# Designs tried in a protein design chat: miniprotein binders against q9bqp7. Part 198

Target 1, 240 residues: q9bqp7
Amino acid sequence: VPQNWFPIFNPERSDKPNASDPSVPLKIPLQRNVIPSVTRVLQQTMTKQQVFLLERWKQRMILELGEDGFKEYTSNVFLQGKRFHEALESILSPQETLKERDENLLKSGYIESVQHILKDVSGVRALESAVQHETLNYIGLLDCVAEYQGKLCVIDWKTSEKPKPFIQSTFDNPLQVVAYMGAMNHDTNYSFQVQCGLIVVAYKDGSPAHPHFMDAELCSQYWTKWLLRLEEYTEKKKNQ

## First folded at step 16 (miniprotein)

Design gD1
Fold by ESMFold2-Fast, scan of step 16:
Structure gD1 (fold): chain B 240 residues (1-240), chain A 88 residues (1-88)
Amino acid sequence: as target 1 above (240 residues)
Amino acid sequence: SPERLEEIIRKLEEAVKLFEEGKIEYALYILFDVLLELEELIEETGDPELEEILWEVLEALYLIEEGRPEEAIRILEEAIRRLEELIE
C-alpha cells in the first residue's frame, strides 16, 4: 500500500457539464517539463518480465518478417495509423468542424473497427489534452474525455493488429487511464469529474473493436496500483 | 559511454525509419527501450543534457500516441543530432 495515499476522485466536482465549460472540446498542449509523465513512470517501474516480453516480441517480429519484409509491412500500416488518429479527432470534433471532413480519412479499417463504439460516444469534453496532477506532480496527455453509454469516461484509443478481448492483456493500460483520470480530476484547467475509464482496442482488419470499460470501483482499485508505481518511481529517483 | 550513446542513436534512427515507413507500434516499442536506456545512463552520469534529450524522446512518444508522427519524427531527429554532439 502507498505511504502517501491520495484520492482519485475530487468531491468538489461533478460529471455533469456546467455553463462555464467550453462549448468546444478542450485541447491543452503538453509542455516540456521535469515533472515525470505517466508513460515515464510506468516505463521506469516495469517488471523485468515486462521488459523481457517487450524485447522478445520485437526480436520475434523482426526475425519472422526479415528486415526487408519488416520494412515492407510497416509502410502499409503507418499511413493508416496516422489517418486513424486524424479521422477520430475529426469525427469527435464539433459539428461545424465535421462538415469539412476528408472522406478518405474516414475509410480505414481502424475507423470501421470503432464504428459501433463511436455510436455510443457523445458529449466530448477534451481531445488530445494535457493533464497535470498538481499535488502528486506528474503529467500526461490523454486521448479523449467523453460520455460512453451515458457515463463520462477517460477514453484511451489503442490500435492492434490482433484481437485483444481481455483487459488483463492490455499491460499497464488501466493504470495509464486512471493516472490521467486522477490528474484531470485535480487539474485546475478542468472543472468536471471523471469516474470511469474506457480502453478501446481497434483492429487493422476492421473487425469490431473491443471496449474495456472500467467503472468507479475498478478505477479506484487500479488507482491504488498506480500510486504504488508512482511511489516506486519516486523512491528510485531519491535513492540514486 | 560513447558505445551506449551510439546504440541509442541507432535505435532512434530505426524508430524514425519505422515511423516514416508506417509501423507505429514497432517504433513505440523502440522508443520505450530508448527511454529506459537514457534513464539508466542519466542515473549513472548525472548529465543534464541527457535529461533534456529524454524529455524530447518522451514528447515524441506522446505525439505518436496522438497520431502526429511527422512532428514526432522532427523531434527525434533533433534528439539524434544532440546525442551525436555528445559523442563528438
Scores: ipSAE 0.000, ipTM 0.106, lowest interface PAE 15.0, mean pLDDT 76
Fold by OpenDDE base, second read of step 17:
Structure gD1 (fold): chain B 240 residues (1-240), chain A 88 residues (1-88)
Amino acid sequence: as target 1 above (240 residues)
Amino acid sequence: SPERLEEIIRKLEEAVKLFEEGKIEYALYILFDVLLELEELIEETGDPELEEILWEVLEALYLIEEGRPEEAIRILEEAIRRLEELIE
């Protein structure tokens, strides 16, 4: 049980979209400060063993692909991820703000993969927007806040290919989502709150993306785990 | 020990430069090498500051994977600054 409990949902905010909600998605810039990011908290609370395994995996990949092959691999992964997020932001942005869509960005297996998910996405309220939890003192940059199948969600887009350059625990992805939810729900820059999360895993080959929907109950469960990770991070920093 | 830290700083600076030049492939490779060197140094010294720097580099790599290289560069620059302070 976390020592410093804080609710994920804000009772002072209505779940009902106020008619005053801007029609344009919010894009709040991330401020540079000493406040830790969600990703930083999650990574710094990884075990030494996990870090070791990551390095060993890297060494193996270099042995298999060679140095140049590994460089090419990592470059491709980077480029694919970047293009995917850029394409999604373009797709989800209002038509009025749509710069000339680079048609090349839309021609990817990942974009094809998420098409069936995008059909169920509407009412975009935020894109690539910063959130800050004022009390718990952490920040993050969320991908998207939108309605999925009529439910307002924090949506996190992930790319999946094998092999992956990083050994990321899929277990931490839900933590990231709820951390963003909790921060947004208590960030004064936002007038609304979210009760659901959605992790979308897009596939390079264009096969249908896998949506991981998180209802309010599941979000609450992961929120408790997030708080524990945050406490661990805080304690670690105090001891340094 | 100072020499090893200087080498790590050099590599990080090179990685940042390569990113700015659009040579992502080489930059990422260097960052992975930095992680290995930091890990070895941490195992030898047990320095908690170096451990924090390791995590910052990991965060940068994570952000690169997420298609956010600009933020990654900022983190790497901060890591360089912190390493420089350790040598002084």
Scores: ipSAE 0.017, ipTM 0.416, lowest interface PAE 5.3, mean pLDDT 85

Design gD2
Fold by ESMFold2-Fast, scan of step 16:
Structure gD2 (fold): chain B 240 residues (1-240), chain A 88 residues (1-88)
Amino acid sequence: as target 1 above (240 residues)
Amino acid sequence: SPERLEEIIRKLEEAVKLFEEGKIEYALYILFDVLLELEELIEETGDPELEEILWRVVLALYLIEEGRPEEAIRILEEAIRRLEELIE
């Protein structure tokens, strides 16, 4: 299909890891914009099956925890995830320290869970940084771009609280990663090429995080699926 | 692991039996338990075959909600077959 002709990789950029370019900032803030974000596109193009799964999960959780218990559980999961991302940004940034650090969260199982992954992470190029695809006109806020085991990756940090994880987020995670990758590769604020992705799932109990590495070929396959979701979003907005 | 895949197969077979008996709500509880187990296993392995199986289970849930249990049963039987092939 025509959407499959838009490349994830920029042919005008080197595919080799380059030394840090001092003109490229580590963090570009996300500005309020009418341009759709990756998360908005994905949320508004969920299939009927994904919506049904989410509603059944909510019903099951409410049955077990009660309405107030479910709200508290969901709020706590969200807050823990946000704090985990803040902690990782601080740990990976040589220039920043956490201002509102929760010491218990820094000692949390999630941070312990990712230690073995972090020892293989170096050459950080971007942290909590805004990306925009110049041609396809979407934006995003990526977690991290760094070398993992010698390969430059878009890295997405996820938390999982067993036994009740958010099922839909697992399926869209690869799409999210490649959407950020394609945007960064075509964003004039950046000068390098990213061809690999990494989804790291951290566990609350401190058990070792699971890295899901995505090579260039896999990224290209998920890019095709992301372009279909973006097309669905665009058509849906047209019909509104 | 093979033992975990065998447990998932057993649960899917139970769900099919419950759908055939018209015990829809009981079958749905088992299917949701299967979805959680499959998601955990996918997180551990990254196996794309397991993702295909998961989507078949999700499709079956959708078909049940649409009032199409006979089609849902057929889809679940396909999921069982695929899981059995992974063990072999």
Scores: ipSAE 0.006, ipTM 0.184, lowest interface PAE 11.0, mean pLDDT 78
Fold by OpenDDE base, second read of step 17:
Structure gD2 (fold): chain B 240 residues (1-240), chain A 88 residues (1-88)
Amino acid sequence: as target 1 above (240 residues)
Amino acid sequence: SPERLEEIIRKLEEAVKLFEEGKIEYALYILFDVLLELEELIEETGDPELEEILWRVVLALYLIEEGRPEEAIRILEEAIRRLEELIE
């Protein structure tokens, strides 16, 4: 049980979209500060087992590809991921703000993969927007806040070469999503709150993406785990 | 400042090395420091290339979390290359 409990949902905010909600998605820039990011917290609080698995995977890949091959592979993966996020931002942005879509960005297996998910996405409220939890003192950059199948969600887009049909296969991604939710729900820059999360795993070969929907109950469960990770991080930093 | 970019390159190279040595936690720590330094430079310069590099580092962090460290290392190496080009 976390020592410093804080709710994921803000009772002071209404779940109902106010008619005054801007039609344009919010894009709040990330401010430079000493406040840790969600990603930083999660990475520095990885278990020994998680670290071991990642190291073993890396070693295996280096053995298979060589050091240079591994570097090239990594660069390509990053580039593909970046292009995918850029393409999604372009797709989800209002038409009025759409810069000339680089048609090349839209021609990817990942974009093809998420098409069936995008059909169920509407009411985009934020894209690549910073969130800060003022009380718990962490920040993050969320990919998207939108309605998925009529439910307002924090949506996190992921790329994978391998199928991830189970939410458990997404590692700490559920923690990241709920961390963003909790921060947004208590960030004064936002007038609304979210109760659901969505992790979308897009595939390079264009096969249908897997949507991992997180309802309010599941989000609450992961929120508890997030708080524990945050406490661990805080304690670790005090001891340094 | 070229000196600041050189320091960022040094840190990224160190992070890659640490990853290769299996010291993932330390590598991640350095990458987060790099993000902070890049953010400061972006605020000062408004250079879109630095923003692109920042996103590469962010993506690398993401890939590490997803158990794709090989892709992360490649991305970091590309980030280093791009930074070197800015110094030239």
Scores: ipSAE 0.016, ipTM 0.296, lowest interface PAE 6.3, mean pLDDT 84

Design gD3
Fold by OpenDDE base, second read of step 17:
Structure gD3 (fold): chain B 240 residues (1-240), chain A 88 residues (1-88)
Amino acid sequence: as target 1 above (240 residues)
Amino acid sequence: SPERLEEIIRKLEEAVKLFEEGKIEYALYILFDVLLELEELIEETGDPELWEILLRVLEALYLIEEGRPEEAIRILEEAIRRLEELIE
């Protein structure tokens, strides 16, 4: 049980979309400060087993591709991920704000992969927007807040290469999503709250993306785990 | 930001020290943090030099697992030098 319990949901915020919800998605810039990011907290609190698995994966990849091949692979994966997020932001942005869509960004297997998910996405409220939890003292940059199948969600877009995954562990993705939810729900820059999460795994080959929907109950469960990770991080930093 | 690069350098130096002390797991945790910070900077700046440095840190991580810490340390020291050059 976390020593410093804090609720994921804010009882002071209404679940009802206020009619005054801005038609334009929020994009709050991330402020550089000493406050740890969600990703930092998660990485610094990885278990020895997780670290071991990651290293073993790297070894395997290098054995298969060679050192230079692995570098090239890693570079390409990173670039593809970045381009994918940029393309999604462009797609989900209001038409009035659409800069000239680089048509080349839209021609990817990942974009093809998520098309069936995008059909169920509406009411975009935030894109690439910073969140801060003032009480728990962490920050993050969320990909998207939108309605998925009529439910308001924090949506996190992930890329996966088949048959080999990227070095980033997907294991903590649910923790990342709920961390963003909890921060947004208590960030004064936002007038609304979210109760659901969605992780979308896009595939390079254009095969249908896998949506991982997280209802309020599941989010609450992962929130407890997130709080424990945050406490562990805090303790680790005090001992350094 | 020069300050962010300086912090990354500090962490890399600490990691090298920890490796020399045989505290491999702790050094790995620091290196993962360095990777995160480098990724964030790369996303913000698009600097290809930082990307190359990130790849070298990843290579160092592999070499540690392969039982080649001496070579890993050399790579990390090189990464530090390259980062210092970016601050100048």
Scores: ipSAE 0.014, ipTM 0.305, lowest interface PAE 7.5, mean pLDDT 85
Fold by ESMFold2-Fast, scan of step 16:
Structure gD3 (fold): chain B 240 residues (1-240), chain A 88 residues (1-88)
Amino acid sequence: as target 1 above (240 residues)
Amino acid sequence: SPERLEEIIRKLEEAVKLFEEGKIEYALYILFDVLLELEELIEETGDPELWEILLRVLEALYLIEEGRPEEAIRILEEAIRRLEELIE
């Protein structure tokens, strides 16, 4: 159990919209300083199993593509993910300036893959927005906060390229989601409560995306594991 | 400890059922706990068969990331059979 337990949910907040909520989704810029990001904490506290899994995947890819091919592949995966997030922000934002985005961003296989998920998404409250947990001292940049099938969720968009998937932080995706959730629930820049998560895995070939819904109970279970990772990070930093 | 191996088997069986139901995140949560338990048992016993079983569970996680849950389920079922053989 973590030594410094802190609740994920804020009893002073509601998931209902407030009159003070802005009409457009929030987009607070990420301010970097000595406070660690969620991704840094997770990368610095990978388990032996996670390291082994990543190394196994890397060796397989290098054998198939060569070292230069592997570098090109990973760069392309990064670029595709960036474009996918830009397209989703454009689609989910009511602002006119975003509708002029490149047509290729809006017509990718990844966007086709998520169409059935997007039909159930409404009430967008935050897009590409920074969160900070002032008490636990970490920061993050979340993809989206919106209602999915009537429930307010932290939504994390992922891309996967079949048949050559990119394995990065398979164990950590739910931890990332709940870390953002806990930070947002206690961040003074936000006024609402989020209790659910959604990880959406989109496919390059347009195959239907897989939604992984996390209810409040599951989020609480992953939150405890996130607190342990954060504690491990803090102890490792003291010994550097 | 046969009791600990039986607990791991029950967890793997639950994970398989959750994958079949499309509850991927619940199943992954259980598989993560299985990996931690297998690593501890390997450290305690030095049993090379447990290391082989751990590698199969890791392969199943790779297949889940690839969007190949049917193949992952088959590998997990193989891991269950291997663990059952250790009890016997």
Scores: ipSAE 0.013, ipTM 0.267, lowest interface PAE 8.7, mean pLDDT 80

Design gD4
Fold by OpenDDE base, second read of step 17:
Structure gD4 (fold): chain B 240 residues (1-240), chain A 88 residues (1-88)
Amino acid sequence: as target 1 above (240 residues)
Amino acid sequence: SPERLEEIIRKLEEAVKLFEEGKIEYALYILFDVLLELEELIEETGDPELEEILWRVLEALELIYEGRPEEAIRILEEAIRRLEELIE
């Protein structure tokens, strides 16, 4: 049980979408500060064994692909991730703000993969927007807040390819999502709250993406785990 | 020990430069090499500050793979500053 309990949901915010659905998704910039990011908290609370495994994976990849092959591999992973997120932001942005969609960005296996998910996404309220939890003192940049199948969710988009880099493990993704939810629900920049999360894993070959829906109950469970990770991080920092 | 830290700083600076030049492949390769060197140094010294720097570099890598290279560069620049402070 976390020593410093804080609720994931804000009782002061109504679950009812205020009638003024902002016609434009929020995009709050991430401010440079000393406040740790969600990603930082999660990474710094990883075990030494996990770090070791990452290095071993890297060494193995270099051995298998060679140095040039590994460089090419990492470059491709970067490019694919970047293009995928850019394409999604473009797709989910209001039509009025749609810069000339680079048609080339939309021609990817990952975009094809998520098409069936996008059909169920509506009411986009935020895209690439910063969140801050004022009380628990952490920040993050969320990918998307939108309705999925009629439920308002924090949506996190992930790419998967074979082989998959170790650093792209989905193990802590649920923690990341609930951390963003909790922060948004208590961030004064937002007038609404979310009760659900969604992790979408897109596949390079264009096969249907896998949606991992997190209902309020599951989010609450992961929230407890997140709080424990945050406490561990805080304790580690005090001991340094 | 200072020499090893200086080498790590050099590599990080090079990685940032390569990112700015659009040479992402080379930059990523260097960052992975930095991680290895930091891990070795941490194993030898047990320095908690170096461990924190390692985690920041890992965070930067995640951001790069998520298509957020600008934020990654910022983190790397901070890591460089922190390493410089250790040498002073």
Scores: ipSAE 0.016, ipTM 0.323, lowest interface PAE 6.3, mean pLDDT 85
Fold by ESMFold2-Fast, scan of step 16:
Structure gD4 (fold): chain B 240 residues (1-240), chain A 88 residues (1-88)
Amino acid sequence: as target 1 above (240 residues)
Amino acid sequence: SPERLEEIIRKLEEAVKLFEEGKIEYALYILFDVLLELEELIEETGDPELEEILWRVLEALELIYEGRPEEAIRILEEAIRRLEELIE
């Protein structure tokens, strides 16, 4: 379906602050149901080339680590990512004091890696918050909505181990961001408009994170690709 | 092998040309072929230079997805030069 029938931006919304905006970041809980998530849609519609590259990566890792070692490696990658997201939510949430557990969450190379990015982040509007597109019927859980260098962004935090990043999420990261953006812009739980995206790749060794900024035009281009993936998913669901 | 490196170089040059022409999707398919071929050579040779080139090509891929093809093309041209240096 054409992008102009389902635009990413909502013409009835503004990215400017207003008096009705909450003073604390929104955190809408994600409710599981039959409506597909962004990650499920993307995983079920990978291109043939993405699938082969992923299988080759898995084969190489299994050869190096063994099947048990590979499972432990991937479990550790997911655990480190989860802890990184928890630490970022803690840092960006309004709080007066840090408890011992919070202090431990803040101690990692990944957090050191993102320090220079965090200096440019302010005006947090949502953290670990569920989004749903009313018309296109998909859901997601976004990491963060905040101003980055003065622009309201959907921000997605990624972890990477040098020299070998976790390839599984790399190719579809921009699609994930715009899918969340389009959903939030049409979700009645939110009142504001977001037009920009930011993918931040943080490194375990504390090396400076790479910010990948997506302006409104780029987000619109990726939105068209996301709509195609969503259409492919819907067609596959009908045929199963 | 030099012949296989030359084939990878040819594909990277083709991908660069396609990115310059705005044929992004077709160029990406060629880049995925390059990534698979590099991975196979790395498994056969254990060459750390090929592994570094693989990760540079992946960085270029990320830049393409972000709509920054000029920066990606520069990285791909660097990868081409590094592969040419391996033919000796």
Scores: ipSAE 0.006, ipTM 0.214, lowest interface PAE 9.9, mean pLDDT 79

Design gD5
Fold by ESMFold2-Fast, scan of step 16:
Structure gD5 (fold): chain B 240 residues (1-240), chain A 88 residues (1-88)
Amino acid sequence: as target 1 above (240 residues)
Amino acid sequence: SPERLEEIIRKLEEAVKLFEEGKIEYALYILFDVLLELEELIEETGDPELEEILFEVLEALYLIEEGRPEEAIRILEEAIRRLEELIE
């Protein structure tokens, strides 16, 4: 159990739309800050299990592709992920202009992969938007907050290149989602409550994306683990 | 040790059951522990069969990430069978 426990949900908030809510999805820019990001905290506090799996995956990939091939592979995966997120933001934004749209991004296999998920997504409230937990002092950039099958979710879009996905990003995905959720629920820039998460894994070949839905109970369980990682990060910073 | 192998088998059986129930996130946490335990045993024993089993469990993890739990379950069942043979 973490020593400095704080609740993930805010009892003063509702998931229902408010008259004061903007009609356009929020997009608060992420500012460079001394306050650690979710990604920074998770990277600096990887468990022995995560370090072991990452190292074994790297060794196997290098054996198959060579050092240069591995570097090219990882660079390509990150670039494709970036393009996928840009395309999704464009698709889900009601204020998208024709000049901002890149037709090549919309034709990717990843976009084909998520079509069946997107038809169940509505009521978008935030896109590529910064969150800050004012009490626990961390920041993050979440992908999307929208209703999935009628439930308000923090939605995280992931790409997977079959058959060799990046293993480390998978293991921290639930922690990343609940960290964003807890921050948003206590961030004064937002007025609503999010209690559910959704991790969507899209595939390069256009195979149907896999949705991993996280209900409130599961989110609470991962939240406790996130608090422990944040505590570990804070203690490491004190010790330098 | 046979007791360590039996514990790993129990964890893999639990993971398979959780995948069959659609509780993928819970099953993934168990696979993490299995991978770490297998690595410790490989360092202690130098057993190449354990190394092959480690890679099978890792392949199952990749298949889960690809949204292919049925194929992952088949591989995990094969890993369980191989571990049971090591005890016998």
Scores: ipSAE 0.006, ipTM 0.201, lowest interface PAE 10.7, mean pLDDT 79

Design gD6
Fold by ESMFold2-Fast, scan of step 16:
Structure gD6 (fold): chain B 240 residues (1-240), chain A 88 residues (1-88)
Amino acid sequence: as target 1 above (240 residues)
Amino acid sequence: SPERLEEIIRKLEEAVKLFEEGKIEYALYILFDVLLELEELIEETGDPELEEILYEVFEALLLIEEGRPEEAIRILEEAIRRLEELIE
């Protein structure tokens, strides 16, 4: 099946605001289905080298921290990430008060890290919202869809602890973003089109976050790679 | 194959240039291609030197995610040098 038959952008959609667009950001709940998630597809199609590197990272962490220490570290990383995402959703929600936003900004170095990025974010259209590609049959939960420096983007917020980064999803971050983009562009729950991506890496110590912007051309290139991963996943499932 | 190693070197040099220009996501796209090509070449040849180079490229990717592009560039320049030494 040719990659040209499954475009990332929907030619019937516009990236411009529509009068029918909700004033409150969309938050479609993720439904449990047999349909694979973006995360599952990526996890089950890792190269043998990616798997080996992830396993070596886990082994090194366990040797340094012990099994209980590694579990505690992993739980803390997960909890910090979850709270960071919850704080960002609150900050970007148009219904939050200024006082509540100030309190959220003081909770974490990660929020301090990302403040300069947030100044360039506006026109939020979706927060913590489920997407489904109706033709390719995959689902995902995206962090945010908003304008960044005037361009509508799928925005993915990442946390990083120097010098011990959590590497599980690092290699596939751009694939994750374009998979969400393609799904949203072909999901009947959404009426607009997104053509750009943004990965924001925030730091625990409050040092300035790094924004990694993906224009439409770059998104199209990563989309081709995502389609290959999806095809590999489908073939692997048939052989089980 | 010397031709395949030359192509990988060209891509790594392009990635270094893109990182220096601040075009991080374009450079990461190229690094992704390099990692996949190195993995395929390692499977074909079993060359332990190529496996070590793959780890260097992956370390550079991690450094970029951490906002340390100057360190990443140094590692990529070393990977390029090692690949050049493998060519005849």
Scores: ipSAE 0.011, ipTM 0.278, lowest interface PAE 9.3, mean pLDDT 79

Design gD7
Fold by ESMFold2-Fast, scan of step 16:
Structure gD7 (fold): chain B 240 residues (1-240), chain A 88 residues (1-88)
Amino acid sequence: as target 1 above (240 residues)
Amino acid sequence: SPERLEEIIRKLEEAVKLFEEGKIEYALYILFDVLLELEELIEETGDPELDEILLEVWEALELIYEGRPEEAIRILEEAIRRLEELIE
């Protein structure tokens, strides 16, 4: 168990809407800081097995596509992911705040893939917003906080290409979600509490996205694993 | 540790069920979690049987990425059997 255990949920907060809650989703900018990001912690604490699997995936892709082809493929994957997130932010922002929409951003297979998920998403409270855990000293940039089927969730949007999904952070997705959740629940820039997570895997061919819902109990279990990764990061940095 | 091995067996059984149901991505998360737990247990025990089982789970993971889930399931079932024998 972690040496410096801290609770994921804040007993002083509620998941109910407050009268003072803004009608426009929060978008707090991520400020460069010496404290680590969730992404950095996870990348720096990958197991040797995770690193080996990533390296083998890379080698297999290079063998199939060539070195230049692999570089183009990975660039395209990141570009598609960026466009997907931009499209979702546009879709989930209130219409009154939208002056113009890029029609092309809204016409990807990934957007088709998530349509059935989006109809169950409402009450958006934050989009592309920075979180900081003051006590545990880490920061992050979350995709979305909204109600999914009536439950307030940290929602993380992922893209997957069939048959060759990009595996860069797939196995750490639950840890990423709970890290953002714990930070937000203790960040003074936010007044509400989130207790659930949702990882949505969208597909390039437009086939229905898979929602991976994480209830409060599951979030608590992954929170313990995140705390261990954070401690590992601190120990490794101390010994460099 | 028998308790740790029983937990790993339960997770592998759940992963097999999810693969059979076509819930590939969620089953993969469980397999990655199993790989991490096996690495930790190997570090604690030094048991060479666990090294072999880790390689089997890893091979199953590769088969999934190659689009061969039926073969992956067979290997995972063998890994489960080996872990059960280790408890004895």
Scores: ipSAE 0.006, ipTM 0.164, lowest interface PAE 10.6, mean pLDDT 79

